# VH-VL binders against NAD kinase (nadK): the designs that were tried, part 18

Target 1, 268 residues: NAD kinase (nadK), of Syntrophomonas wolfei subsp. wolfei (q0aze0)
Amino acid sequence: MKIILVNNRFKENTEKKAQEIAGQLSALNVEVIIDNGLDEPYAGTVDFIMVLGGDGTMLRAARRYGQRAIPVLGVNMGTVGFLSNIEINELAEYLPLILREEYSLEARMMLEVAVFQQQSLLTRVFCLNELLLRSNSPRMLSFALEISGQKLEPYRGDGLIVSTTTGSTAYSLSAGGPIADPQLDAFIVTPVASHIINKRPLVVSPEREISLHLLEEREAIIGIDGQIKMDFGAENRVLIKRAPHPLLMVNLKAKPFFTSIDRSLQRQ
Below, E stands for the ipSAE of ESMFold2; O stands for the ipSAE of OpenDDE; V2 stands for 0.75 times the mean of E and O plus 0.25 times the DockQ between their complexes.

## First folded at step 7 (VH-VL; framework fv_bermekimab)

Design F4 (from D1 with light chain A50Y; at its last look DockQ between E and O 0.77; V2 from the best seeds 0.00; counts 0 for: pae E 2.2 > 2)
Fold by OpenDDE, look of step 7:
Structure F4 (fold): chain C 268 residues (1-268), chain A 123 residues (1-123), chain B 107 residues (1-107)
Amino acid sequence: as target 1 above (268 residues)
Amino acid sequence: QVQLVESGGGVVQPGRSLRLSCTASGFTFSSYGMHWVRQAPGKGLEWVAIISYDGSNKYYAESVKGRFTISRDNSKNILFLQMDSLRLEDTAVYYCARSPKYTWGSGRYFDYWGQGTLVTFSS
Amino acid sequence: DIQMTQSPSSVSASVGDRVTITCRASQGISSWLAWYQQKPGKAPKLLIYYASSLQSGVPSRFSGSGSGSDFTLTISSLQPEDFATYYCQQANSFPYTFGGGTKVEHK
């Protein structure tokens, strides 16, 4: 068995714990790869991914490995979030199940985000939470939203979020988006400070494609999961699709999403 | 075999700029985090900067922050250090160094070093 | 910043001697400590990482120990090629910092 331990190098406790876990796993003849984000994602075959940390670390892990259909376990290390399944102090208890591959999986839809300049692909990224288009100046953006070839009225505002249902409890929520059942596959399109005050979020079928481009020469940025940032201008367009593969989140312990919403949101 | 070769060092006037390069070979450069470390003549070692494999993350020592820029061209296997507003205290041999990949301490240690390139100042 | 105090600054030894170099951190750094060897005119070479892990290709006569704030590099039996300057480096947090170095020279 080969396991990737994903941690945050800027959180010493996560890295220390990763080493401890690596030692334990090695003693059990498990090969361990450590990923703190500074190296290229491990290209070899692996059986399991263990994420040590919070939601941010999970998002990074999802972007790096989510398309590979590898089971991903979130292990919380004292942070508040929605993406961890067990606590670090519970790991020892569940480790035998992990090694025996006795766990259930929950598929979470991811986004495929493609950024173009004219017809040239600049970058393609898979992400778990959301794509953000926002102004890079105090001025509002004017941008076009197209859904499956249907052109909506131009948007005016600070920006727009296209989120998965998983991402519904992230930035989309802060922008006034709905909380979505993570077991549902859908896009959530949430305006950010729209010029039209009553501009409502859209819930869009995962079968559709979403396209964004600016209608004027403005400085904007694309943000992905709050961790990747790139410049976005009038010559650029972004195409958002459902990722070909969902993130396979490991469920070792039942976690009631809806009953935990209030607690989790209050701590964020 | 892993090889790192620094270049671009030389004699410079205070306040000027200099760009160092580090050419990597013998490994998949684009997969590794890279560092710059410097050593003043007859002195110890000082960490300067780090860059992730894809250049998305950069961090600097406080002594060079705002003046130095670390970057990389993975298509050419080259690591760069753009040094602006150079100061006398920047006099040093500058080493590029690789961090171990996927190992404990990735980004924290330096497993391979170049031969270094010297940056000095004119009187 | 974390200050690394290395001692001694120099040591005179003979081939076959046991050499011990110490490094103390100004604060706890767990096991995030590396040792490097540097010969004149050459780049440093990684010897030990994570306090006690021997880098591949490094002779077994080199060993590292310690945790928290106090660390030790030991050369069990000094060889002719071991005369060099040795540095410790904390890898706990930015900025990474090095000890002042220990020159191992001929007695």
Scores: ipSAE 0.191, ipTM 0.722, lowest interface PAE 1.9, mean pLDDT 92
Fold by ESMFold2, look of step 7:
Structure F4 (fold): chain C 268 residues (1-268), chain A 123 residues (1-123), chain B 107 residues (1-107)
Amino acid sequence: as target 1 above (268 residues)
Amino acid sequence: QVQLVESGGGVVQPGRSLRLSCTASGFTFSSYGMHWVRQAPGKGLEWVAIISYDGSNKYYAESVKGRFTISRDNSKNILFLQMDSLRLEDTAVYYCARSPKYTWGSGRYFDYWGQGTLVTFSS
Amino acid sequence: DIQMTQSPSSVSASVGDRVTITCRASQGISSWLAWYQQKPGKAPKLLIYYASSLQSGVPSRFSGSGSGSDFTLTISSLQPEDFATYYCQQANSFPYTFGGGTKVEHK
C-alpha cells in the first residue's frame, strides 16, 4: 500500500509527528510519499492521502489531489477544524481500519477556476473553499458577474466571493453569506463590502458557469482558498465551474456538523 | 547529470542592488524546491532562502529578510536571488542548491549544488 | 536560531587513520542532521543525511551517528581524497544552520 502524507514543512511540530507516523506505516510495509508543500504534487498511483494539520493543510491537499478520487483523511494536530475527522492521538486506534479500507467517504464539491488573458488560458486551479476577487488598492472595484451567460447589474465594492458549501463557514461567512450544509452542492456568491445595497448573497446551482471580469482598469487579486494569490486586471477574465470530481473525505469518527457549528466557529 | 550554474556575481557598491541567476539542467526544475546558500571567503556556510517548486512559498534567513527576494522562472529553468540594500556583510560566494523530492529530505538536505558566484564590494 | 558547534576545528591525520568529528546542536534536533564535505574552490558535497544515512555514491568508510543534540561523523580509514573541510547542518527548523567546519589536513 502506498499513501501520501501531507503536512506543512513550515510548521516544525507537524514534521515531528509526521516522521513518527511514517515510521509506524513503514513498519507495516506501507510506502509513504511525503508532500510537505515544497515539491510538485506526486503524480504516481496511491491508495490513500493522510493530511496532518488543520484546515489549511487540508485545503492544499484538496487543491493538489482532490481531482484524483483518492480517499483523504484529515488528522487534527491541535485545534479542531471543519475538515479534520480524527485527532492525532486516535490514529493508532483507527490505523487498522484505514489499512483495511473500512471507512465511509463523504463527497465535497470543489470549484474549477480558469483564469484567462484575452482568449488565452493562463492557469487552471481547483479549490475546496472559495475564490475571492478583491481590490488590491484603496479604490473599490467595478466588475461584471455573469451566471450561465446572464449578465447581472454591475458590482461595485471591495470584491466578490464564489464559494462551495464547504467554504460557507470560511470567508463567505465573514462577508455575510449563509452557513450551508456541506453535503449540498451549490455555489454561494457573496459580495464583499458592496456599494450597491441590493447585492445580496446568491445560492446558485452547481451546474451554472460563473464569469467575472473588471469593468475599469484597477489593481485586483484573485485569491484561492486564502492561500494562492494571482494578479488580476482588466485584460483578465475568470471562469468558475463545478470541478469534475469532488473531494472524497474519509469518515472514521462521527462528526455531526449541525450540533458542532458554534464550537467550530469559535475557533475561527 | 544534474547541473546548476550560478551567474550575476561581481563587484558592487554598498547599498546597491544585484541579481543572481542559477540555470538548472538535467532534471525537471519545476518539480523541485530550491535554495540559496552563501559562504563568506574563508568562513563557513550560511543558508539564505528557500522557494517552493511553483514559487508560492518562500522563507528567508533573518540576516537577509526584507532585502533579498528569491524567485524562479520555471519556463526558463532559472532561479533568481534579487539582493537589495547590499551590505559589506553580504560578501560571499553564493550557491544555488536542490533538495530531493517526495522524501523526508525534501527542503532539508542539499543533494546538488552549483559552483557558486562571488559577490564583493569596491570602495 | 539553532547553533551548531563542531569540534575540533582542525585535525592533522595520515592516510589510514580513523578520524572522528563531532557536532553539537544548541537544542534538540532529533536526527535532522546532515554532513557535507568541501574541498578548496568547490561546492560542498552531501555525505550523510538524517544523522546516519549514507548518500548514494559516498564511500562506506564514512558513517554518521547520534541523535538529539550530539552527532559524530567518522572516517574509518582516511584516504588521500578525504583531506577537506567537513560541515554539519541542522535540518530541524528554519533557518537551517551549519557548524563552523572541521578541516582535516595532512599530518
Scores: ipSAE 0.531, ipTM 0.786, lowest interface PAE 2.2, mean pLDDT 89
ESMFold2 (binder alone), look of step 7: mean pLDDT 91; pTM 0.935

## First folded at step 8 (VH-VL; framework fv_bermekimab)

Design G1 (from D1 with heavy chain S56Y; at its last look DockQ between E and O 0.87; V2 from the best seeds 0.00; counts 0 for: pae E 3.3 > 2)
Fold by OpenDDE, look of step 8:
Structure G1 (fold): chain C 268 residues (1-268), chain A 123 residues (1-123), chain B 107 residues (1-107)
Amino acid sequence: as target 1 above (268 residues)
Amino acid sequence: QVQLVESGGGVVQPGRSLRLSCTASGFTFSSYGMHWVRQAPGKGLEWVAIISYDGYNKYYAESVKGRFTISRDNSKNILFLQMDSLRLEDTAVYYCARSPKYTWGSGRYFDYWGQGTLVTFSS
Amino acid sequence: DIQMTQSPSSVSASVGDRVTITCRASQGISSWLAWYQQKPGKAPKLLIYAASSLQSGVPSRFSGSGSGSDFTLTISSLQPEDFATYYCQQANSFPYTFGGGTKVEHK
């Protein structure tokens, strides 16, 4: 068995724990790669990904490895979040199950985000939570939203979020989006400070495609999962689709979403 | 052969800015984390900053926080150090250094170094 | 920050001698320690990483030992090309810090 431990090098506690776990796994004849985010994603084949940290680390892991259809376990290390399944102090208990591959998987839809300049593809990324388009100035944006070729009325506001149901409890929630069942596949399109007071969030079928572009010469920013930033201008367009593969999240421990959501939200 | 070549050093006045460059060759630059390390004349080594392979993660020594910015252009195989609000205590040879990839302690050590570029100050 | 105390600051030795350099960390750093060699006017060269792992291409006469807070670099039989300054570096936590250096010079 080969396992990737994903942590954050800049978070010392996660790094130390990753090394400890790596030692333990090695003693059990498990091959281990530690990914602390400094190097490019490991290109070799692996059987399991263990994410040590919080939601941010999970989002990074999802972007790095989500397209490879590898089971991903979130191990919480004292943070508040929605994407971890077990606590770090529980790992020893569940490790035998991991090694025996005795766990269930939950498929979480990811976004495929393609950014273009005119007809040229600039970048394509997969992400677990959301794409954000926002103004890079105190001025509002004017931008066009198309859903499956249907052109909506122009948007005017600070920006727009296109989120997965997983991301519904992230920035979309703060922007007034609905909380979505993570077992549901859907896009959530949430306006950010829309000039139109009654501009409502949209719940969109995962079978549809979403396109965004600016309607004026103004600088904007594309944000991915709150971690990646890209300049976005009038010559750019973004196309959002359902990723071809979901993230396979490992369920070792029962964690009822709706029971846990109140607890999680109260802690924030 | 792995090569790192620093440039951009020189004589500056306090409070001014300087931009150092490090050109990498002989390896896939975009795959590796990179560091800046400096050495004052006749003194020891001081770690300055780190940047991840994709440029999204950065960390700085306290002595340079808010003044220095580490960045990279992977399309050109260049590492940068933007130094603003320079101080006399910033006088040093500045080395760019590569982090070992996929080793125990990735990002912790410096397996290849440039020849360094000197930054000094005029009175 | 973690302070690294390196000893001695200088050592006079002859070719063939056994040379030992020590490095003490102000707190436990597990095995996250590296040793570097630096010759005048040159960049440092990595010798040992993870306290005891020999860097590729480094002669076997160099060895590292220790864990926790006390570490040792040993040159079993000093060669002419080994006269240089040596630095330890903790790699446990940011900011990374170096020892003050040990100059190995001709007796």
Scores: ipSAE 0.209, ipTM 0.728, lowest interface PAE 2.0, mean pLDDT 92
Fold by ESMFold2, look of step 8:
Structure G1 (fold): chain C 268 residues (1-268), chain A 123 residues (1-123), chain B 107 residues (1-107)
Amino acid sequence: as target 1 above (268 residues)
Amino acid sequence: QVQLVESGGGVVQPGRSLRLSCTASGFTFSSYGMHWVRQAPGKGLEWVAIISYDGYNKYYAESVKGRFTISRDNSKNILFLQMDSLRLEDTAVYYCARSPKYTWGSGRYFDYWGQGTLVTFSS
Amino acid sequence: DIQMTQSPSSVSASVGDRVTITCRASQGISSWLAWYQQKPGKAPKLLIYAASSLQSGVPSRFSGSGSGSDFTLTISSLQPEDFATYYCQQANSFPYTFGGGTKVEHK
């Protein structure tokens, strides 16, 4: 068996623990590929991905590997978040189940984000939580939202969030969007500081295509999962749709989403 | 063959700025994290900074934090070190360095080094 | 910071001699240690990684040992091209730190 062990080189506690776990796995004849965030995602065939850290590290793993149909386990190393399944001190207990593939999978919708300059594709990325369009200056944006070719009345404000249900508890929530059950597939479209009072959050079918572009030249940014940013201007358009493959999250331990909401939000 | 070639060193005045470049060839530069390491004349080695393959994650030695900025242009295979508010103690040969990837040595050991570029000060 | 102390600071040796260089970390670093060779006017060259693993292309006369806090580089039979300065480096945690160096000189 070959696994990817994902951690964050820039966090001391995850790096030291990642080394220990990799040694334990090697002693069990498991080949371990280290992804500490420094190098390009591993392109070779693997059977399993183990993420050591919080929701941020899981978001990076989802962007890197989520389209590859590989089981991904979140292992919490501190603050309880929304994307971990087991605690680091429980790993030894669950390791036999991991090795025997005795676990269930939960599919989590991802976004496919394509950014264009006029008609040319500049980049294509995937994300687990959200795309943010926002102003990069004190001035408000004026921008257009299209949903499956249907042009909504123009938006005016600081920006817009297009989120998955998994991302409903991230920036979308702070901007006034609803908490959604992550087992649902949907887009959640949440205005950021809208100057237009009738612009409410929208819950949209995952079968729709969402398009954004600026209506006037402004300094703007596209943000992905709060971790990647790209400059965005009047010459650009972004197209958002459901990614071809969901993130396959491993469930070893029951994690009651609804009873844990307040604790998870306090500790992010 | 892996090659790393630094440039942009020279003689400067304290408080000024200088931008170092490192041109990479013989490997897929955009797949690797990169480092800067420096060595004062007649002295030992000092690690300076690290940058991830895509340029997003960076970490600095405390002695340079807030004054130096590491960056990269993957389309041109160039690593940069922008050095602002230069001090006399920054006098050194500056090396760019690569670490192996996907293994125990990822981000830990410097398997390839450039020949370095010297930064010194006029009196 | 983890301080790395190398001993000795210099060694006078002849071709054929066994040379031993030690490196002590101020706290435990497991096996996260590398050894480098540097000749005057040249960049360092990786010899040993993970305390004892020989880098590709490095002669087998070089070996490394140790774990925790105390580490050793051994050159079993010194060759003319081995006269150089040797550095250890801890890779356990940021900031990475190097020993002060050991100069191996022709006797």
Scores: ipSAE 0.423, ipTM 0.743, lowest interface PAE 3.3, mean pLDDT 89
ESMFold2 (binder alone), look of step 8: mean pLDDT 91; pTM 0.938

Design G2 (from D1 with heavy chain G105D; at its last look DockQ between E and O 0.76; V2 from the best seeds 0.00; counts 0 for: pae O 6.7 > 2)
Fold by OpenDDE, look of step 8:
Structure G2 (fold): chain C 268 residues (1-268), chain A 123 residues (1-123), chain B 107 residues (1-107)
Amino acid sequence: as target 1 above (268 residues)
Amino acid sequence: QVQLVESGGGVVQPGRSLRLSCTASGFTFSSYGMHWVRQAPGKGLEWVAIISYDGSNKYYAESVKGRFTISRDNSKNILFLQMDSLRLEDTAVYYCARSPKYTWDSGRYFDYWGQGTLVTFSS
Amino acid sequence: DIQMTQSPSSVSASVGDRVTITCRASQGISSWLAWYQQKPGKAPKLLIYAASSLQSGVPSRFSGSGSGSDFTLTISSLQPEDFATYYCQQANSFPYTFGGGTKVEHK
């Protein structure tokens, strides 16, 4: 068995724990690759991904490895979030189950985000939470939203979020989007400070495609999961689809979403 | 052969800005974390900053935080250090250095260094 | 920050001598310790990483030992090309920090 431990190099406690866990796993004849985010994603075949840290680390792991259809376990290390399944102090208890592959998987829809310059593809990214288009200045944007070829009225505001249901409890929530059942596949399109007061969030079928482009010569920013940023201008367009593969999140422990949502939100 | 070549150093006035470059060759630049390390004349080594392979993660020494910006252009195999609000104590040879790849200690050490570029000051 | 205290600051030695340099961390850094060699006007060169792992291409006369807070670099038989300044570096946590250096000089 080969396992990737994903942690944050800049978080000392996660580094130390990754080392410790790596030692333990090695003693059990498990090959371990530690991914602290500094290097290119490990290209070799692996059987399991263990994410040590919080939601941010999970998002990074999802972007790096989500397309590879590898089971991903979130191990919380004292942070508040929605994407971890067990606590770090529980890992020893569940480690045998991991090694025996005695766990269930929950498929979480990811986004496929493609950014174009004219007709040329600049980048393609898979992400777990959301794509954000926002102004790079205090001025509002004017941009076009198209859903499966249906052109909506132009948007005017600070920006727009296209989120998965997983991402519904992230930035979309702060922008006034709905909380969505993570077992549901859907796009959530949430305006950010829209000039039109009646502009409401949209819940969109995962079978549809969403495209965005600016209607003015103004610089904007594309944000992915709050971690990746790139410039976005009038000559750019973004196409958002359901990713061809979901993230396979490991369920070792029952974690009822709706009974824990209030507690989690209260801590934020 | 792994090569790192720094450039952009020179004589500057305090408060001014300078941009250093490090051109990489002989390896897949976009796959490696990179560092800046500096050395004042006749003094020891001081770590300055780190950037991940894709630029998504950065960290700085406290002495340069808020003034220096590490960045990279992977399409050109170039590492940058934007130095703003320069101070006399920033006088040093500035080295770019590569992190080891795909090891348990990845990003922790400096396995290859450039020749360095000198930054000095005049009144 | 983790302070690295390196000793001695300088050592006079002859070819063939055994040279020992020590580095002490202000707190435990496990085995996250590297040693570098620097010659005048040149960039540092990695010798040892992870306290005791020899970097590829480095002669076997160099060795590192230690764990926790106390570390040692040993040159078993000093060669003419080994006269240089040596630095330890902790890789345990940011910011990474170096020792003050040890200059190995001709006796």
Scores: ipSAE 0.022, ipTM 0.535, lowest interface PAE 6.7, mean pLDDT 91
Fold by ESMFold2, look of step 8:
Structure G2 (fold): chain C 268 residues (1-268), chain A 123 residues (1-123), chain B 107 residues (1-107)
Amino acid sequence: as target 1 above (268 residues)
Amino acid sequence: QVQLVESGGGVVQPGRSLRLSCTASGFTFSSYGMHWVRQAPGKGLEWVAIISYDGSNKYYAESVKGRFTISRDNSKNILFLQMDSLRLEDTAVYYCARSPKYTWDSGRYFDYWGQGTLVTFSS
Amino acid sequence: DIQMTQSPSSVSASVGDRVTITCRASQGISSWLAWYQQKPGKAPKLLIYAASSLQSGVPSRFSGSGSGSDFTLTISSLQPEDFATYYCQQANSFPYTFGGGTKVEHK
């Protein structure tokens, strides 16, 4: 069996435990590929992805590997979040099940984000939580939102979030969006500091296509999962769709979402 | 074959700025994290900075933090070191370096080095 | 920062001699240590990584040993091309640090 072990080399407090786990896996004759965030995603065939860290490390793993339909396990390294399944101290207990592939999978919708300059595709990226369009100056943005060709009245404000249901507990929540059941496939469209008082968050079918562009020349930014940042201007347009593949999250231990919401949100 | 070629060194006044470049060939530059390491004339080696393959993560030695900026242009296969607020203590040959990937050795040991570029000062 | 103390600072040796260089870390670094060779006017060359693993293309007369805080590079039978300066480097924690170097020179 070949696995990718994902951690963050730049967060020093978890490195020791990551090394111990890699040693345990090697002792079980598991081939381990290290993804510590320094090098490009491993392109070869693997059977399993193990993420050691909090939600931020899982977001990076989802962007790097989420379209490959490979099981991904979140292992919590000490801080409570929404995306880990087991605690690091439980990993030895669950390793036999992992090696025998005796676990269930929970699909989590991802976004496919295509950014254009004029009519030319500039970049395509995937994300697990959200795309953020926001102003990069003290001035508000005026921008157009289209949903499957249906033009909404123009937005004016600091920006807009297009989130998955998984991302409903991230920036979307801070901007006034609803908490959504992560088992649902949907877009959540949440205005950021809207100047237009009737602009409420929208919950949108995952079959829709969402398009954004600026109506005035302004300095703006596209943010992806709070971790990737791209300049965005009047010459640009972004198209958002459901990604071809969901993130396949490994479920080894039942983690009741609704009864634990308060505990999980305290981390936020 | 893997090649790393530094350039942009020279004589500079203290307090001024200089930008070093490292041109990479013989490997897929955009898939690797990269480092700068320096060596004062007649002295030992000092690690300076690291940058991830896409430029999203960076880390600096304390002696240069806030003054130096590591960056990269993956479309041109070039690694940069922007050196601001230069001091006499920054006199050194500057090397760019690469480490293996996909193992615990990634980002730890420098298996390929450039030939270096010298930064010195005139008073 | 982890300090790397390398000794001796220089060694006078003849072709055929066994040469031993030591490196001590100020705190435990497991096996996260490399050895480099540097000739005048040239870039360093990696010899040993992970304390004892020989880099591809490096002659087997070079060997590394140790773990924790104390490490050794050994050249079993010195060759003319081995006259150079040798550095250890820890890779346990940022910032990575090097030893002060050991110059191996002609008697």
Scores: ipSAE 0.328, ipTM 0.700, lowest interface PAE 3.8, mean pLDDT 89
ESMFold2 (binder alone), look of step 8: mean pLDDT 91; pTM 0.934

